# Ledger of designs, part 12: VH-VL binders against c1abc3

Target 1, 185 residues: c1abc3
Amino acid sequence: MAAGVQGESVARNYAEALLVLARKADDAEGWGALLRQVADAINNDVNLSRFLESPRIAAEQKSVVLSKALGDKVPHLFLRFLQQLVKNRRQMLIPAIATEYETLRDAASGIVHARVTVARETGDEEAKMIAERLSKATGKTVVPHFAVDPSILGGVVVRVGDTVMDGSLRRKLGMLRRRMGGTRA

## First folded at step 17 (VH-VL)

Design e1
Fold by ESMFold2, fold request of step 18:
Structure e1 (fold): chain C 185 residues (1-185), chain A 122 residues (1-122), chain B 108 residues (1-108)
Amino acid sequence: as target 1 above (185 residues)
Amino acid sequence: QVQLVQSGAEVKKPGASVKVSCKASGYTFTSYWMHWAKQAPGQGLEWIGEIDPSSGSTNYNKKFQGRVTMTRDTSISTAYMELSRLRSDDTAVYYCARDSEFWTGDIYFDYWGQGTLVTVSS
Amino acid sequence: QIVLTQSPGTLSLSPGERATLSCRASQSVSSSYLHWYQQKPGQAPRLWIYGASSRATGIPDRFSGSGSGTDFTLTISRLEPEDFATYYCQQYGRSPLTFGQGTKLEIK
């Protein structure tokens, strides 16, 4: 039920299909936000996750609950898409589908997602500055996802997809490291 | 060729229930969702709800929630709509209608049954 | 719910004339989910235009659809006798799915 390499392939196929539907609605961004909200609910609400995962509850019953909860709050074909996932027993892939959808959407718009590991919690102003500098360095719009790891001794580690930032980007980011407290040599 | 054939006209008293059938032929019944719509005499169309024949999943118009039940029997390719606690304004022609293919995003009602007149009269 | 209001309620014209039928939505509707159906007395509706502007299979090119947002139009460039019927718009974007009340196109 957890996403792996083959789960990522299935999730990508569903994300591509959802993007077709969302483009028909002229709202690829809004449907992505809805999908992320559902994914976050699955990840953060233990009772919802257990309900959706349970083999003791028929797919029909799960589908009816989704219809009653979401029917007048989301686009109709978005509800139908979720009901298709439940029918195919793929609803636990929704977080992976959301991630693949965001990647597909952002690739078309020149946006990249970066995992940014910092030594200490960043404030809103500092987060904006990091995003701006990463965007200048990459020539793209960077959406940072922050994680805190004190063991990196006050440094910043940036990862984009499978690629670590190259040396020219590291040099451009070096000034930011000093503003956030630097590292011991 | 695709065909949807509905059950015959019914006369009911207020407070009763009616169950209308829609028998499908000429396609794979479980591959397409089925809708039901109401058309009161001299009036337009009102959507009642839909059912996935493969899973039995339903979505209902809230106006009919609690009074409508949609079911199907896949062994005879037949969808059903049951409307309970009938009242005089339920007098109408009831249609079944099939969705087109979902995944294209070009989704509409591409085939309709001939309609079933339900008359609710004291 | 999204209310679709069609105008006029009845349109009386002669064969050969141009007909313009309007459908106004109470909220914005993606054109991809706005459809038109034709219905003749004693018959089931038939899909006529889907996605605001695409003709269903076998529909003559004298029928055209247009519009976006809240305002949609069905146009018949030169009426034929078989075109006199009631036309309904439908939105498939939000539950409940809704139809307009219809425009009856009748011979003058």
Scores: ipSAE 0.849, ipTM 0.941, lowest interface PAE 0.6, mean pLDDT 87
Fold by ESMFold2, fold request of step 18:
Structure e1 (fold): chain C 185 residues (1-185), chain A 122 residues (1-122), chain B 108 residues (1-108)
Amino acid sequence: as target 1 above (185 residues)
Amino acid sequence: QVQLVQSGAEVKKPGASVKVSCKASGYTFTSYWMHWAKQAPGQGLEWIGEIDPSSGSTNYNKKFQGRVTMTRDTSISTAYMELSRLRSDDTAVYYCARDSEFWTGDIYFDYWGQGTLVTVSS
Amino acid sequence: QIVLTQSPGTLSLSPGERATLSCRASQSVSSSYLHWYQQKPGQAPRLWIYGASSRATGIPDRFSGSGSGTDFTLTISRLEPEDFATYYCQQYGRSPLTFGQGTKLEIK
């Protein structure tokens, strides 16, 4: 299930290809949900993961099992896509492919993902407030991914992509930190 | 250019098996999935299943699961469909048909074999 | 499975007339995966319309396809003698792939 730098590039390529197929079906959301469900099954079912990963089992055998298990339960080209991953020995990248697919789908909808580092664990209400303020400041719908780092001593650091957000947004976020009750000595 | 040439007509008894071949030419055999369809006399078309010639992977119509086996020999660009435990309602023309390109999402059967008549009679 | 029901079963018309052939699916099918094939006696089917509305290469523009969801139509604006054949719709969206039972377009 591990994805390195090379794996992330390959996963993005497959996600782009799947999105083409899903758009032909007029169901990019539904195909994304199916992909996430398969990804979760791989992550949570050790027998499935072992079966799919095993080099002792031929790709065509893995493909036949997928066909029997999923054949009439998923769109036909979705099954064919999974079978193509098995043929190319990329089926263990499915969790990474799902993540890239979600990012591509969200980008088309004006949704951005932000890494939000906070000094203390956030509750659901705080998380919603932060997301709303980030969205208001950016003009986009922000989906925050929170991490806790006590070393920032009550601050908030927001990253979108590989860069720190622009200075005007950093200024607006300073007010959020004060309202969350952070105290700076 | 693209051609799919099937084996000749067969007469079989109930309970026997038949293996129909489909020889491809004019394209890269392993790049396109191959399908098989059944057409009983005077009736419509019924999909039996498909095979990836590259990997040997198959998807079967559950109606035929357990009785159908699809294989291929890539060295002679030939696909095969074997149907076992034949009965009288298996009397039909059997067609092979090639997929169009998968990754574009515009997928349909773009080339067909001439058909193979299989007659099952007691 | 998705059942495709074609109507009418047989359509008897003369050259020059307009033909309308219907294909109804038991469940919604993306138009991208709804196709039409023509078959003449003793011949294999031939792709005619793909994606509900796109003509295959070399198909005359008197043929047009339309529809979405569960209701699809093949129309021939002015019949020519060579158009008399059986037409099948097919869905490629869900396994098993299925065909309609056919509409035989015959000369009156």
Scores: ipSAE 0.844, ipTM 0.937, lowest interface PAE 0.6, mean pLDDT 87
Fold by OpenDDE, fold request of step 18:
Structure e1 (fold): chain C 185 residues (1-185), chain A 122 residues (1-122), chain B 108 residues (1-108)
Amino acid sequence: as target 1 above (185 residues)
Amino acid sequence: QVQLVQSGAEVKKPGASVKVSCKASGYTFTSYWMHWAKQAPGQGLEWIGEIDPSSGSTNYNKKFQGRVTMTRDTSISTAYMELSRLRSDDTAVYYCARDSEFWTGDIYFDYWGQGTLVTVSS
Amino acid sequence: QIVLTQSPGTLSLSPGERATLSCRASQSVSSSYLHWYQQKPGQAPRLWIYGASSRATGIPDRFSGSGSGTDFTLTISRLEPEDFATYYCQQYGRSPLTFGQGTKLEIK
């Protein structure tokens, strides 16, 4: 379930916090990868997800499991971070936090994530072309995340942060219709 | 002023257990992790583990795993370290130490207890 | 675990001299997570340097920390009588947290 707007803001805050720790560790990339792994584990392991989500299990117990599972395999403060999430009952936001973390990390490196809506599934070549075009347009390295929405009829709708660029055929047709209708009135 | 006051010296026999207390004052007890360290006579420092007083979450050094239990009583701002199955090599001064602020990333042991001598002798 | 090796084990110097203490890590440690503590006989350790190079509150300017990666150094530019103590480095990067074995700075 997509974390509501409130969840997203919380996730972002935690991501920022983690990034601070990770940067101090001089390993923002490594920590991000670890976080993604944990996120993936939560998403793919039903037992783990149920365990972490269960309100019947005390935070202390969850933390112990995390400690035993991760132990010396991860940076100490990374483990601590996860335990803080558990403490605050926000462990299920880990996937969202992972996404936000990556966004923040990459932004710092001049990488921008864009949501690209297309009317049909794109092939690898087309995806690459879109990425290149967006990168050229923004002056940054754009990583496209594709979503399919046939209702746009064609073209692309791109969202980068709060900015939306609608280059859809739907929009173009709508504009044409308005222009044609305006001449008859 | 932040203060960590530990319980007094203990003399125990091998196989027994010892529980050392660390009473915190001058700050919000539940807002900072508490660590425990061991220092054998004439030796260096060894990290035993840590506890989050707010949740009771613990992380232990594997070396002490199974013999150490860290707990807290938030009502009296006191952390406890219990070491069981004591051996002669457990003879040491044990310290509690408070973590600094976690979220800033400047994390270190900023305040220490005065230490508790635990002597294990037959 | 990350092993921190301090050298020398004992450093005998006179007041007014320069002291250089080394801490070598078996693995790379972020400077932000390398700390130094001072301990005098019969007393608890005290935070001295944090983040490899930042002096704790109240620590005199004659103390400085430096280093990165696996090699860290604590330097005392001009020793004062009160500086004679044991110094421990500590890493806060990976579990278990570990200390060096200490360098005892003693009066020659």
Scores: ipSAE 0.882, ipTM 0.966, lowest interface PAE 0.5, mean pLDDT 93
Fold by OpenDDE, fold request of step 18:
Structure e1 (fold): chain C 185 residues (1-185), chain A 122 residues (1-122), chain B 108 residues (1-108)
Amino acid sequence: as target 1 above (185 residues)
Amino acid sequence: QVQLVQSGAEVKKPGASVKVSCKASGYTFTSYWMHWAKQAPGQGLEWIGEIDPSSGSTNYNKKFQGRVTMTRDTSISTAYMELSRLRSDDTAVYYCARDSEFWTGDIYFDYWGQGTLVTVSS
Amino acid sequence: QIVLTQSPGTLSLSPGERATLSCRASQSVSSSYLHWYQQKPGQAPRLWIYGASSRATGIPDRFSGSGSGTDFTLTISRLEPEDFATYYCQQYGRSPLTFGQGTKLEIK
């Protein structure tokens, strides 16, 4: 479920908060990894997802389960963070929070995550080339995340933060069509 | 001024249960986690567990798990710790302690109750 | 669990002397999550140093905390009579939260 724009903002705020805690723990990378693991578990374990999403289960009960499952396995404040999400009924934002956390963490390290939309699945060599080109263009290390959308017809659409670079064939054709239509008027 | 006032001393027999209270004042009770610690006579401090008064969420030290229950009454800003199946080694002073602000990451026990002596004797 | 070992168990000194208290962790603890508490007989513990090196409100500047990783130190530059107490270190990094066994600072 595409967390609406509002959901993304909330996720980012939580990610920022977690990053503060993680940095104080001197383990931003480790905390990020843990968060990703939890996110993956939610995405891949239907039972876990149903459990966490269920409004029939009280937040307190969910929190207890988290405590039992993770209590001595994760940093104390990491567990607390998850419990706060549960308290606020934001536990299903964990995947989004994980993504935002990684973005924030890496940005601080000069790493930029880019969403790259392609019309067809790209091979490893092509993916590498795209990553290198983006890195050169931005002056930062770009980690591309590829998505396939045939509707773009060709080329690439790159999103870095709030900036979108649409180099798609769809856009080019649209521009051409507008130029041709404008000449007939 | 933040204050944590605990219930009075108790004497219990082995196998019994004890419930200690901690009344909070001077701050928003539901905004801070509450901890409980044990200090046996002449010994150090041992963490028992914590409770989020806003949600009732608890985290316990495994050592006490199954015997300890932490609860709260938000209407009177009071936290409770119940310890069951008491034994002689449960004789100790029990403290409640408030957490500092969670989100800042500067988190520690900033305020303590005066302690409650629980004596377990035959 | 993280075990905190304090040394010495008892430290006998005179007013005016320098006191050095050690807290060693069984595994690495973030400085932000290492705290010190002071306790006097018949009283509850009181926050003394937080984040390994920050003095709590009202704590005199003769107290200082330092350390990182597994080794932490509380130092009193010049002991005052009111400083004689038991000091506990605490870690807030991992569950269960744990305390050191304490160092009793007593008058020689």
Scores: ipSAE 0.883, ipTM 0.967, lowest interface PAE 0.5, mean pLDDT 93

